# Ledger of designs, part 6: VH-VL binders against q9c0h5r722to879

Target 1, 158 residues: q9c0h5r722to879
Amino acid sequence: WSSESIKKPMIVTSDRHVKKEACELFKLIQMYMGDRRAKADPLHVALEVATKGWSVQGLRDELYIQLCRQTTENFRLESLARGWELMAICLAFFPPTPKFHSYLEGYIYRHMDPVNDTKGVAISTYAKYCYHKLQKAALTGAKKGLKKPNVEEIRHAK

## First folded at step 1 (VH-VL)

Design p9 (framework fv_pamlectabart)
Fold by ESMFold2-Fast, scan of step 1:
Structure p9 (fold): chain C 158 residues (1-158), chain A 121 residues (1-121), chain B 107 residues (1-107)
Amino acid sequence: as target 1 above (158 residues)
Amino acid sequence: EVQLVESGGGLVQPGGSLRLSCAASGFTFSDYWISWVRQAPGKGLVWVGEINPEGSYTNYAPSLKDKFTISRDNAKNTLYLQMNSLRAEDTAVYYCAKYGSGTYWEYFDYWGQGTLVTVSS
Amino acid sequence: EIVMTQSPATLSVSPGERATLSCKASQSVDSNVAWYQQKPGQAPRALIYDASTRATGIPARFSGSGSGTEFTLTISSLQSEDFAVYYCQQYDNYPLTFGAGTKLELK
């Protein structure tokens, strides 16, 4: 977990556009989680995050690893809950690449045990929901393709 | 012209409660984030908290989160600050402050004249 | 929380002189800094936002600069109406925080 900005992406890339977008994406994630001043209300911040991941395929794995970082050793309970919520929202619209799928699946699975629950935050419940969405997103991507994020579906994903 | 007019201040005893109002005019109230900022006599500015345009989301200074509640009534163009468990240290002029617009909107472009809250026994 | 430190606490200057006011953040706030002017008995007035952008109606003699942790407000040729308290504010992270102010007073 980090409250500061990042200067480079967590996943190595030579693409300058992807590097810039990854750094801006991290700020949006912090805004949604309440760790950074938001430029818009949470619903529209989530829409921007989901839209970036949907439209820029090269950002999808970066997005998920940033969420994993922000939900690891995060002792600010409101932020932690929001991080898991944002992961669920993104998984409603796009999966990670097949190469990253096993890592994300393992990360989510490790949090499905109730021993991960803290005061006021049922992490295991969020993780179970995210696990289900991850499997559905992978199937949908293989079967039909992905639909563009919109405000109503984000409201539903919460 | 943009105007913000605070009211509801006055003398209150320690442990008491008070509700402040901020009446907005001259702009589309429901389009803007608005903050409460306080200033103790002879001291600097201290941010209290903020509310989004829809009234569905609030943020507070951590030390005030369980004491103060911000709400708004967009039909009445009015912002509220509910203050509970008041102490002498809460004595201050309370300002409502409107956020700006455009790309760098997070500054306060217009302020009300303030309303004085005095907590004393 | 991010602490904003303003210096000097008081600056004594004469009309026509240049005033330079400093504001330092305890951690990087990028360019997310605003400056406000407050006269006795009045509400604050926005001067600068995004570290260097003048707010609407603010005279050109006011300029802001800086990024990261070091910020400066400069008044190039002081007018009599400029004697006031000046506050810097960060809006990079919660809670929003202000400096303690610099009082600009007549020598």
Scores: ipSAE 0.005, ipTM 0.550, lowest interface PAE 12.5, mean pLDDT 85

Design t1 (framework fv_tocilizumab)
Fold by ESMFold2-Fast, scan of step 1:
Structure t1 (fold): chain C 158 residues (1-158), chain A 118 residues (1-118), chain B 107 residues (1-107)
Amino acid sequence: as target 1 above (158 residues)
Amino acid sequence: QVQLQESGPGLVRPSQTLSLTCTVSGYSISSGYYWSWVRQPPGRGLEWIGYIYYSGSTTYNPSLKSRVTMLRDTSKNQFSLRLSSVTAADTAVYYCARDYWGSEFDYWGQGSLVTVSS
Amino acid sequence: DIQMTQSPSSLSASVGDRVTITCRASQSISSYLNWYQQKPGKAPKLLIYAASSLQSGVPSRFSGSGSGTDFTFTISSLQPEDIATYYCQQSYSTPYTFGQGTKVEIK
């Protein structure tokens, strides 16, 4: 967990566009989680995060690893809950690449044990939901492609 | 500040190819977003023509797809529209616009009137 | 393709009046609807995106609402500078499509 901006992507890339978008994406994630001041409402911020990941395939793994880091050792309970919500939202629209799938699956699986629950946040419940969404997104992407993110689906993706 | 400016011939003869260029300043077209063309015949509404993604891939309106080509020139920070086999029905003001990640058109050029006439 | 039907095609109102324009999609577009203002001789200007979000720098008298197939655009207190044609546009899927426009005139 970090309260500061990042200067470079968490996943090594040679693409200048992906590098810049990764840094902007991190700010949007912090805005949704309440760790950075936002001018837009949370649903609009979530829409922008989901739309960037959907549109820029090279950002999908970066987006998920940023969410994993922001949900690791995060002791601000509201922020922690919002990070898991945002992961569920993104998984409603696109999976990570096959190369990153096993890492993300393992990360989510580790949090499915109720031992991970803290006072006020049922992490295991979020993790179980995200696990289901991840498997569904992988199957959907393989068969018919992925639908564009929208505010109505984001509102109901919890 | 991001600005878009259309340029190209204002007169095109029937059966020829209409060519327009959009020059972008304040943002690199290879850095993000979709870059679109939209047209408006005199006294009529707006019609989306197509977009070019920052990586170079394109999507065109099916109604125009057989006649449309969009290209980018990243060294000049420009993207262009070619519309072949034009007729009087292609007479319109042509706008270039930035498509914010497939969601909305947040910046527009001022528009370039193209008249198709002999 | 998704068809966008806008109503009315034109209206006349007095300064200070509440003006309402509606837009209907031929299928659900969730909240992927934008509203643009176009003044004579100028390019369209984005006013509302994602059905209800006000674009930065746009006066608060403009608002949007709706989801699915039915959408509404409102000017709470019409000003002389609001004389324009207003267009709705769906961005749910390509090809992007626009309503036919509503011309707003001052009485």
Scores: ipSAE 0.006, ipTM 0.497, lowest interface PAE 14.1, mean pLDDT 83

Design t10 (framework fv_tocilizumab)
Fold by ESMFold2-Fast, scan of step 1:
Structure t10 (fold): chain C 158 residues (1-158), chain A 120 residues (1-120), chain B 107 residues (1-107)
Amino acid sequence: as target 1 above (158 residues)
Amino acid sequence: QVQLQESGPGLVRPSQTLSLTCTVSGYSISSGDYWSWVRQPPGRGLEWIGYIYYSGDTTYNPSLKSRVTMLRDTSKNQFSLRLSSVTAADTAVYYCATEYRGYSEAFDYWGQGSLVTVSS
Amino acid sequence: DIQMTQSPSSLSASVGDRVTITCRASQDISSYLNWYQQKPGKAPKLLIYDASSLQSGVPSRFSGSGSGTDFTFTISSLQPEDIATYYCQQYDSLPYTFGQGTKVEIK
């Protein structure tokens, strides 16, 4: 978990556009989670996060690793809950790459044990939901292709 | 809407600690963003000192890190700079500034600046 | 640390002239560059962010371009109120670093 901005993507990339988008993406994630002043209401911030991951394929693994970081050792209850919520929202629209799938699956799986729950946040419940969303997204993305995020579907993904 | 104003002693003796406060109005420092200190020696360019996030977490310029401390006082809507073991090289105008954009790390609001002279 | 070098260090131009200032980064900073204007005795003012985005309320005669290591700041038609020192600043990595400044004067 970090309250700071990032200067570089967490996953090394030579693509200049991906580097810039990764740093901007991290700020949007912090805004959704309540760790940074929001430029817009949470629903529209989530829409921008989902839209960036959908439109910039090179950002998808970066997006998920940023969410993993922001939900690791995060002791701010509302921020922690929002981070898991945002992961679920993104998994409704796109999976990570096959190469990153096992890492993300393992990360989510480890949080499914109720011992991870805090008094204010049922992490295991969020993790179980995200686990099922990840499996569905991976299957759907391989077969059908990916749908563009919109505000109505984001509201329902929560 | 947002205004920043520096305050503190304009004269500090060598080896002592320089202490400045930035008072923010029109926006709560607890609401987010990064709150920075930037200095400018007379007739020279700008040097970033460090920032404090609304949570109290800090990052300092490595060149000054061993001497710098930044704190926030949310009840007064202020954040402060302490620079220890000062020398004549620390004589400068000190500005507080904020990144208000959200997406860019750009300083879009600045205080007026406070001249601090290090002299015996 | 990333070093930022500006060229020229100073220039004199006439009202209505096109003025260009360049900024070079010691390593690739993508488009993570801002431009500031500082008038004597005053705090710097943000003009351009993200290399080419014009700050709200700033006149359209100011523009920025470039990516990687080479950046340009342009005033398309110099006005008397534009007399100032201009600074570039990178935010690709910490610490944030500034160019040494370019002083713009009228002949």
Scores: ipSAE 0.006, ipTM 0.510, lowest interface PAE 13.2, mean pLDDT 83

Design t11 (framework fv_tocilizumab)
Fold by ESMFold2-Fast, scan of step 1:
Parts: structure tokens; sequence; C-alpha cells
Structure t11 (fold): chain C 158 residues (1-158), chain A 119 residues (1-119), chain B 107 residues (1-107)
């Protein structure tokens, strides 16, 4: 977990556009989680995060690894809960690439045990939900293609 | 001219809930801005408690965790602070303030209301 | 949370003196730093926002500069009415945090 900005993406890329978008994406994730000042309400910040991942295919794995970082050793309970919410929202619209799928699946699976729960946050419940969303997104995206994010779908995903 | 004014009990017993209301005049709280609470213990510095956005969304300082609730009364042009399970450490002057939503500065403040927590 | 450290904690200066106060953030906050003046028994008053922008109605002797982690607030010619405690505040990330304050007195 980090309250600071990032200067480079967590996944190495030579694409300057992807590098800049990854750094801006990290700020949006911090805004949704309450760790950075937001200019818009959380619902619209989530819409921007989901729209960036949907629109820029090269950001999808970066987005998920940033969320994994922000939900690891995060002792700010409200921030932790919102990080898992944002993961569930993004998984409603797109999966990671097949190469990253196993890593993300393993990360989520490890958190499904109730021993991961804190007094204020039922991490195991969020993880179970995210696990099922991940599997559904991977199957549906392979068949039909991915739906563009919208505000109403985000409200449903929370 | 925009004016903010705090009101509420100045004395609260330990374990009870601190309740304050901010009355805003000269601007509608539903038309823009964030609306914040900031406190200052006697002889100490300033601590941001949280805000309520003009849409009703809230964000609270994690240091105060689940003890804080902020609400709007749009018919009275007011927003309120509730802080539960108070202790002597919550003794402070409580200010309401208008928060610039683009840049995060406080341009209008209430006069402050001293709340003492003692039995 | 971003920690804001002000220096000095207090200072005494003569009328007409140039006064400088510094504020350091524990991590980069861009230009999202604001300065407030607080007189005894009164609410804080915004003087400078976004590191260097002078609030309307505030005398031009007050100025701010800096970006990233290091910020400076200056009173070019101290006046008697400037006796107050001055606070910096970052608005880059939640929670908003304030410096511990600098008490300015006249000798």
Amino acid sequence: as target 1 above (158 residues)
Amino acid sequence: QVQLQESGPGLVRPSQTLSLTCTVSGYSITSGYYWSWVRQPPGRGLEWIGYIHYSGSTTYNPSLKSRVTMLRDTSKNQFSLRLSSVTAADTAVYYCARDSYELGYFDYWGQGSLVTVSS
Amino acid sequence: DIQMTQSPSSLSASVGDRVTITCRASQSIGSYLNWYQQKPGKAPKLLIYYASSLQSGVPSRFSGSGSGTDFTFTISSLQPEDIATYYCQQSDSWPYTFGQGTKVEIK
C-alpha cells in the first residue's frame, strides 16, 4: 500500500502514453479509496477508472496490479474496503490479460479465507465476490466482447 | 455575502455523541463546494474531520474512523457533524468551513464553537 | 498521511521586517498547499491558495512560493496587525493535513 504518487508503471512498458496513463490511473485509484483529494464524487471517479481500463487495453493488467498493491498491508480500513470495491467494479467490465489472469486469481483466492478479515472490513467476502466476477468476466469477454462502463452498471457492481 | 455559523451544545459527557450544526447563508449548500468540519484543541493545531460534497457524498478523516457522521438538511441550508463515543481528547473548538472543490482551500469559516468533554 | 512540518515554531520580529516561514511535506503535493492566518479567538483566514495565489482582499505584502515538498510563506514588511499564528495545509490527498503552526510576534 502507498499514499504517494508513482513515477513509473508497476508493469514495464516502452509506450509513453501507457506510462503517463498508468501514473494518472494510480491517482484516480487513490482518489476513489479516499487516500487522495478527488474533484468528483466516488461514483464518477470509479467511472473514469473503469473507462480508462476499458478503453486502453494496455492498462488493464497495470490497473489490477495497482489495486493489488493498494489492498496489500493497507491498515486504513475505509481505504481497504474501497480498494476491494473498485476491484469488483473493474472486474464487472473487463478481465486482465490471460498472462496476468493466474496472478490475479491467486491473489484474490488467498484473501477468501476469513482469517484475512479485520474488525471493520470483511475482506473474505469482497474476495469471494471478486473471484466470481473475475471468472465470469474472463468467460463473457471471450465470447461476446466487453460492454462500455456506465454509471448504472457501476452502482450495480458495488 | 456567504456566512457560516456553528451551533450545538458546548458541553458533552464522555461516551456520549457530540452534535453540531452549521447554518449557511448567502449560498446554497446544494449548488457547489465541499462543506467541511475542522477542529482545534485548546492551544493546539488544526485537524480536518471530513467533508460533505454538495451532492451529499461524504469523506471522513481515517483517524476519527467510524465515529463521524455528516448530514445535510437542504431545506434549512445546514450541514451537521456527529462524533460518537467522545473522550476528553475531543475537547476542541469546532469550525465549519466551505471547501473549494477544485483546489481544497477553505475560503469561509464559521466563528467556531467550543465543545468541552467532561463529566 | 502526509505530514506537514513548519519552521520555525515561533518567531519575533520588528515592524517592517521581512518574515519567512517554511513548510515541508513528507511527500510531493504538487502545488496543493494553502496558507492561513489565525488571530487569538478567531477562525483561520485564507491568505494564499495553490502555493502562490493571493486570496482576494489580502494585502500584497503576503506571498507564497514553492512546489513539491518545500514551500515558503513571506510577509515582505511586517505590520502590527500581522501578529498571529500561521498554518500551512496540503490539499493534494485525503485526509487534508495542517502544519503545526508558526506563532509570529513583534519584539
Scores: ipSAE 0.000, ipTM 0.471, lowest interface PAE 19.5, mean pLDDT 83

Design t12 (framework fv_tocilizumab)
Fold by ESMFold2-Fast, scan of step 1:
Structure t12 (fold): chain C 158 residues (1-158), chain A 122 residues (1-122), chain B 107 residues (1-107)
Amino acid sequence: as target 1 above (158 residues)
Amino acid sequence: QVQLQESGPGLVRPSQTLSLTCTVSGYSITSGYYWSWVRQPPGRGLEWIGYIHYSGSTTYNPSLKSRVTMLRDTSKNQFSLRLSSVTAADTAVYYCAREGYSYGFDWYFDLWGQGSLVTVSS
Amino acid sequence: DIQMTQSPSSLSASVGDRVTITCRASQSIGSYLNWYQQKPGKAPKLLIYYASSLQSGVPSRFSGSGSGTDFTFTISSLQPEDIATYYCQQSDSWPYTFGQGTKVEIK
């Protein structure tokens, strides 16, 4: 977890546009989690995050790795809970690439054990929900098209 | 326990191609991380050569120009280094290394092979 | 390329001494600096990442500090097993670059 801006994407890319978008995406994630001043309410910040991942396929793995980073060794309880919420929201709209799937699945699976729970945050409950969403998104994306993010669906995704 | 092990010829003649292979055990090279090569000339410091990302994309140190190629053999869980047109200046211990990261904190070499000495001579 | 300069190039100290090594970057690298220990005939071992973060399993006598261009690595109480060459490395920009190393010896 970090309260600072990133200088480089967490996943290597030669695309200058993707590099710039990855850094801006990180700021939006911090805004949703309450670690950076936001210009919009959380619901609309989440919509922008989901829309960027939806529209820029090259950002999907980067988005999930940034969420893994922000939920690792994060001792701000409200921020930690929001990070897991944002992961669940994004998984409602798109999976990571098949190459990143095993890593993300393993990361989420490791957090399903109640031993990961901290005072005030039931991480294992969030992880179980995200695990289910990941498997559903991967299956749906492989068999048919994925639905574009919108405010109502984000509200229903928790 | 993830382990990295270098293999390849220890002697290469000037103008030929240096070829080394890194065998990874305990982790699939296509599941994560950046897989790197770092060299160290005798009595000198460390020089990063390049990496191959778990997706197959590569990035090389510009100082080595087009002389470097890195490849994966996913069936053997190996990645390899080829350095063409070698000279005496390429004499070094060559390490393969895993480039880990704390998801935005930093990028660092958290796991290394034992190193393989390659001498460019005669 | 970012140039990394370490000082001193070598030092000799006694067991129990406080040892300090400095690393300077030719331009600001934020906190994207790592420290490695290399014993004779062995591969380097990561000790510190992100300027001040201690790698898991590394003894607490090792520490790092600094940001921007000036960084310090400290061994609070030198032990015999700490005889090694220590390298700093920046991860801010490609290509990654290392300092020239500091050789630490016991008197």
Scores: ipSAE 0.000, ipTM 0.475, lowest interface PAE 17.5, mean pLDDT 83

Design t13 (framework fv_tocilizumab)
Fold by ESMFold2-Fast, scan of step 1:
Structure t13 (fold): chain C 158 residues (1-158), chain A 123 residues (1-123), chain B 107 residues (1-107)
Amino acid sequence: as target 1 above (158 residues)
Amino acid sequence: QVQLQESGPGLVRPSQTLSLTCTVSGYSITSGYYWSWVRQPPGRGLEWIGYIHYSGSTTYNPSLKSRVTMLRDTSKNQFSLRLSSVTAADTAVYYCARGEDYYDTSGYLFDYWGQGSLVTVSS
Amino acid sequence: DIQMTQSPSSLSASVGDRVTITCRASQSIGSYLNWYQQKPGKAPKLLIYYASSLQSGVPSRFSGSGSGTDFTFTISSLQPEDIATYYCQQSDSWPYTFGQGTKVEIK
């Protein structure tokens, strides 16, 4: 978990455009989670996050690793819950690459144990939901993604 | 809702210190935002003076930096401007304003303003 | 410092007219430009931020566009209450600087 901006992507890339977009993506994730000021409402911030991942296939794994980072050792209950919501939203539209699938699956699976729960946040319940979404997305959306993000689908996904 | 109101003397003699206070209602100045001062000489445009961040840190326009001090009175929910060694060029309407950094890097906008207080520098 | 230049300095138009104001930055500021309305004797009011984003509660007849160094502010159908001076402001880098203003009057 970080409250600061990132200076480079978490996944190594030689593409300058992808590096720039990964850093901007991180700011949007922080905005949705309430860790950075945003002028747009959360629903439209989530739409922008989902649209970037859907449109730029090279950002999908980066997006999921950023969400994993922001839900790790995050002691702000509202931020933590929103991070898991955003993961569920993104998984409604596109999976990670097959290479990254096992890592993300393992990350989510580890959080399905109720030992991860606090009085304020039922992490295991969020993780179970995300696990289901990941498996569905992997089966049907591996190449193209499942569906172009839109406001109504995002409202339904969270 | 959020309201800002300037107060202080409307007449200051050359070489003295201009002192203004902004009273904020509807929001705590220690909870967020960049609490700012902007001035406007008669018939001219706007000039940003500086801000005091909700943490207490200050940033001043380099053109005025040597003469500007900003302070908070958290018990009264107020922040103040002191501008030393004034001249006729400092005659202006002074506004307090709430600054907001949209993208938290370099974006900066003013969403709420006080009504303005005219300060005339003359003997 | 980044210099902001507005054109025109003043204009007169009729109710219902489309009004366009231009703002130029001395160097690229991306989309970090805001537009304010100031009525006589009153404080400025934020209308547009981040070049094209409409502030909450502001009528949809106001719009902004542009990026880099050239920006445009438009009132699609001028109303009597729009008589004011309009200012652009760059929000890219400190110190924050304003244009000289454009006075909009009704004929």
Scores: ipSAE 0.000, ipTM 0.464, lowest interface PAE 18.9, mean pLDDT 82

Design t2 (framework fv_tocilizumab)
Fold by ESMFold2-Fast, scan of step 1:
Structure t2 (fold): chain C 158 residues (1-158), chain A 119 residues (1-119), chain B 107 residues (1-107)
Amino acid sequence: as target 1 above (158 residues)
Amino acid sequence: QVQLQESGPGLVRPSQTLSLTCTVSGYSISSGYYWSWVRQPPGRGLEWIGYIYYSGSTTYNPSLKSRVTMLRDTSKNQFSLRLSSVTAADTAVYYCARGLYDSYEFDYWGQGSLVTVSS
Amino acid sequence: DIQMTQSPSSLSASVGDRVTITCRASQSISSYLNWYQQKPGKAPKLLIYAASSLQSGVPSRFSGSGSGTDFTFTISSLQPEDIATYYCQQSYSTPYTFGQGTKVEIK
């Protein structure tokens, strides 16, 4: 977990456009989680995050690794819960690449044990939900036709 | 265990603002979930009023949206409902409830508070 | 808004009977359908969520099925404590809407 901005993507890339989008994406994630001041309400911030991942395929793995970082050793309970909800929202619209699937699946699986539950945050419940969303998204992505994010579907994906 | 309890005036005059507070124990309202209000007029069914998300974002039933405001007081672990310009049609038992994620089921409810709109 | 219609509006049955209540949505709601029990003077109690999932602590005689627009709630063997009004609720889109309720009484 980090409260600071990032200067470079967590996944190495030579693409200048992807580097800029990754840094902007991290700010949006912090805004949704309450770790950075936001000008828009959380639902619209989540829409921006989901739309960037949906429209820029090169950002999908970066988005999920950023969420994994922000949900690791995060002692701010409200931020931690929002991070898991944002992961569930994104998994409703797109999976990571096949190369990253095993890493993300393992990360989520490790958190399904109730021993991960903290004071006030049922991490295991979020993780179980994300696990099922991940498997469903991977199947949908393999067949093509991922649906573009919208506010109502984001509201219901939480 | 998680418990919700409504409080506020049981009588409101027509044209005034109905104000209710829900006190939550056993879970922090800023840690997750959708904190909701549902009402039930005497002898009738249930009507969803709206929710305040644990982050403070609100969504209201369009039929009531111009009259509804929901707020949080995280230091007291409370959330509140204000319904302006009330009429006799707003007479109902008002429940606060916790709404979950995907299936958005209401797993915990307050006991309900009867509010009568009368002069 | 999505309209939810329950059938029947009321029924009377004997202890041990199988009771079936149906709920119909005005449009497809996938499996985003919940069932609640409400006893006189009390708050509703969640019994079934996501069309067919039994809430923790709820007796196994209660079950739900269906998807899309048509849903069924069943009490396999009616008990005296099951006298209540039962409501379905869609959670597919806001505003979340409830059926009109089905009153279950013992003969």
Scores: ipSAE 0.000, ipTM 0.476, lowest interface PAE 16.7, mean pLDDT 83

Design t3 (framework fv_tocilizumab)
Fold by ESMFold2-Fast, scan of step 1:
Structure t3 (fold): chain C 158 residues (1-158), chain A 120 residues (1-120), chain B 107 residues (1-107)
Amino acid sequence: as target 1 above (158 residues)
Amino acid sequence: QVQLQESGPGLVRPSQTLSLTCTVSGYSISSGYYWSWVRQPPGRGLEWIGYIYYSGSTTYNPSLKSRVTMLRDTSKNQFSLRLSSVTAADTAVYYCAREPWYDSGYFDYWGQGSLVTVSS
Amino acid sequence: DIQMTQSPSSLSASVGDRVTITCRASQSISSYLNWYQQKPGKAPKLLIYAASSLQSGVPSRFSGSGSGTDFTFTISSLQPEDIATYYCQQSYSTPYTFGQGTKVEIK
């Protein structure tokens, strides 16, 4: 977990455009989680995050690793809950690449144990939901292609 | 490319309402940006007036809040400023500007500015 | 409201000189600080956002740094076309506020 901006993507890349996009994505994630000032309502912040991941395939794995970082050792309960919500929202629209699938699956699986729950946040419940969404997104994307993010689906994905 | 253009009367009498419209081209005002008004009295600095979010919600500078109204017309791709009870102190160049809703609040596109003089 | 103070109010420098402008916020604004260039009769133009991010299309001689309350804007090698007034602006909270401006002139 970090409250600071990033200067480099979590996943090493030589693409200058992807580097800039990854840093902007991290700011949006912090805004959704309440760790950075936001001028837009959370719904529209989530829409922008989901739209970036959907439209820029090269950002999908970076998006998920950033969410994993922001949900690791995060002691701000509201921020922690929002991070898991945002993961669920993104998984409603696109999976990570096959290369990253096992890594993300393992991360989510580890949090399905109720020992991860705090007084104010049922992390295991979020993780179970994300696990099911991940498997569905991977299967659906292979068969029919991925649906573009929209406001109604984001409301439903929470 | 995105362009913003102010329009409205260049002369307003004291106690009347100043009314300006910003016409946006190359981008839909419904696409999630904040749309702002900023003014600059002759020879002085910049003052932020307020913004309207693409949903229609507004935030105004407290110093002007009781006199300011901002509206949007998505069918014409326009947003407007009304400033009531004007005085000579409201004489300024008025700019409309676009502000990204998810970043540091910078203004990336500006209109050319419209001078409004308040005099009898 | 957050007060933004720029220094100096004006400066004269030679072409090729390194020019530095400072902006101070009355309270911490993290990195929510933007810099604009305004030439006579023109609208302001965004140069730097988020304290240190260069806007697309802006020459690399322009840079920004700082966080919290103290910020610096630098022109590494002043060019004739850089004659303008420069403004800092905080976007940490509304109302957004601007510094009073720094007028840059060539000697």
Scores: ipSAE 0.000, ipTM 0.488, lowest interface PAE 15.7, mean pLDDT 83

Design t4 (framework fv_tocilizumab)
Fold by ESMFold2-Fast, scan of step 1:
Structure t4 (fold): chain C 158 residues (1-158), chain A 120 residues (1-120), chain B 107 residues (1-107)
Amino acid sequence: as target 1 above (158 residues)
Amino acid sequence: QVQLQESGPGLVRPSQTLSLTCTVSGYSISSGYYWSWVRQPPGRGLEWIGYIYYSGSTTYNPSLKSRVTMLRDTSKNQFSLRLSSVTAADTAVYYCARDLGYEWSAFDIWGQGSLVTVSS
Amino acid sequence: DIQMTQSPSSLSASVGDRVTITCRASQSISSYLNWYQQKPGKAPKLLIYAASSLQSGVPSRFSGSGSGTDFTFTISSLQPEDIATYYCQQSYSTPYTFGQGTKVEIK
């Protein structure tokens, strides 16, 4: 977990556009989680995150690793809950690449144990939901026709 | 320019541990990429052993997982391979290689290879 | 594990010939397929990644195509320095797996 900005992606890339988008994505994730001041309401911030991941395939694994980092050792209850919500939202629209799938699956699976629950946040419940969404998204595959994110579906995916 | 160089004993006795080190120059291994080991038995094809991500996370080939350990020494800019309980089947040229990453994973830079013979 | 099968296992061709090697995956790997060249006594060299992307510094006579389970690697005009064994490799999921190799010789 970090409240600071990143200057380079968590997953290495030589593409300057992907590097820039990854750094902007991290700020949007922090805004959704309440760790950075946002110029838009959370629902529209979530829409921007989901739209970036949907439209830029090269950002999908970066997006999920950033969410994993922001939900690791995060002791701010609202931020932690929002991080898991954002993961569920993104998994409703696109999976990670097959190469990254096992890592993300293992990360989510480890959090399904109730020992991970805090007094204010039922992490195991979020993790179970995310696990289900990940498996469903993986089954539909990385089809070119994945449904574009929209506000109504984001409300439902929460 | 990034270069990788393997080093370690060329002869290992059966049941012992094979230990190899890859020294990286021109790039800090803690700054990015996946760092991999790939082997090739004489006259045969290539087999991926595992990788260590720049963060320290490892993934090993399931066929070798119980015998493989990969470690980083960031102060020396090295990563290493330990393969326990070796047999003659582990005789191979061992390569270290850099993996480009998640979107377009590919081994773009290789060491020259180090032949390890498992023999009594 | 994903199995990679190359065809043919070996071929002989003349300088200037168009050479084609195929690679089949036991399951769909999308476009996560790489091609390497290995000369005797040397490490493999990356030629093509993401099924069709030419690695920087690699001559344009090398190309790749395909998606899903069937992939093709082509040398448009074989040169003497192209004598080598060529390997395909899937990067779709770990463990990464290689084809058995295709030995290319000049007649």
Scores: ipSAE 0.000, ipTM 0.483, lowest interface PAE 17.4, mean pLDDT 83

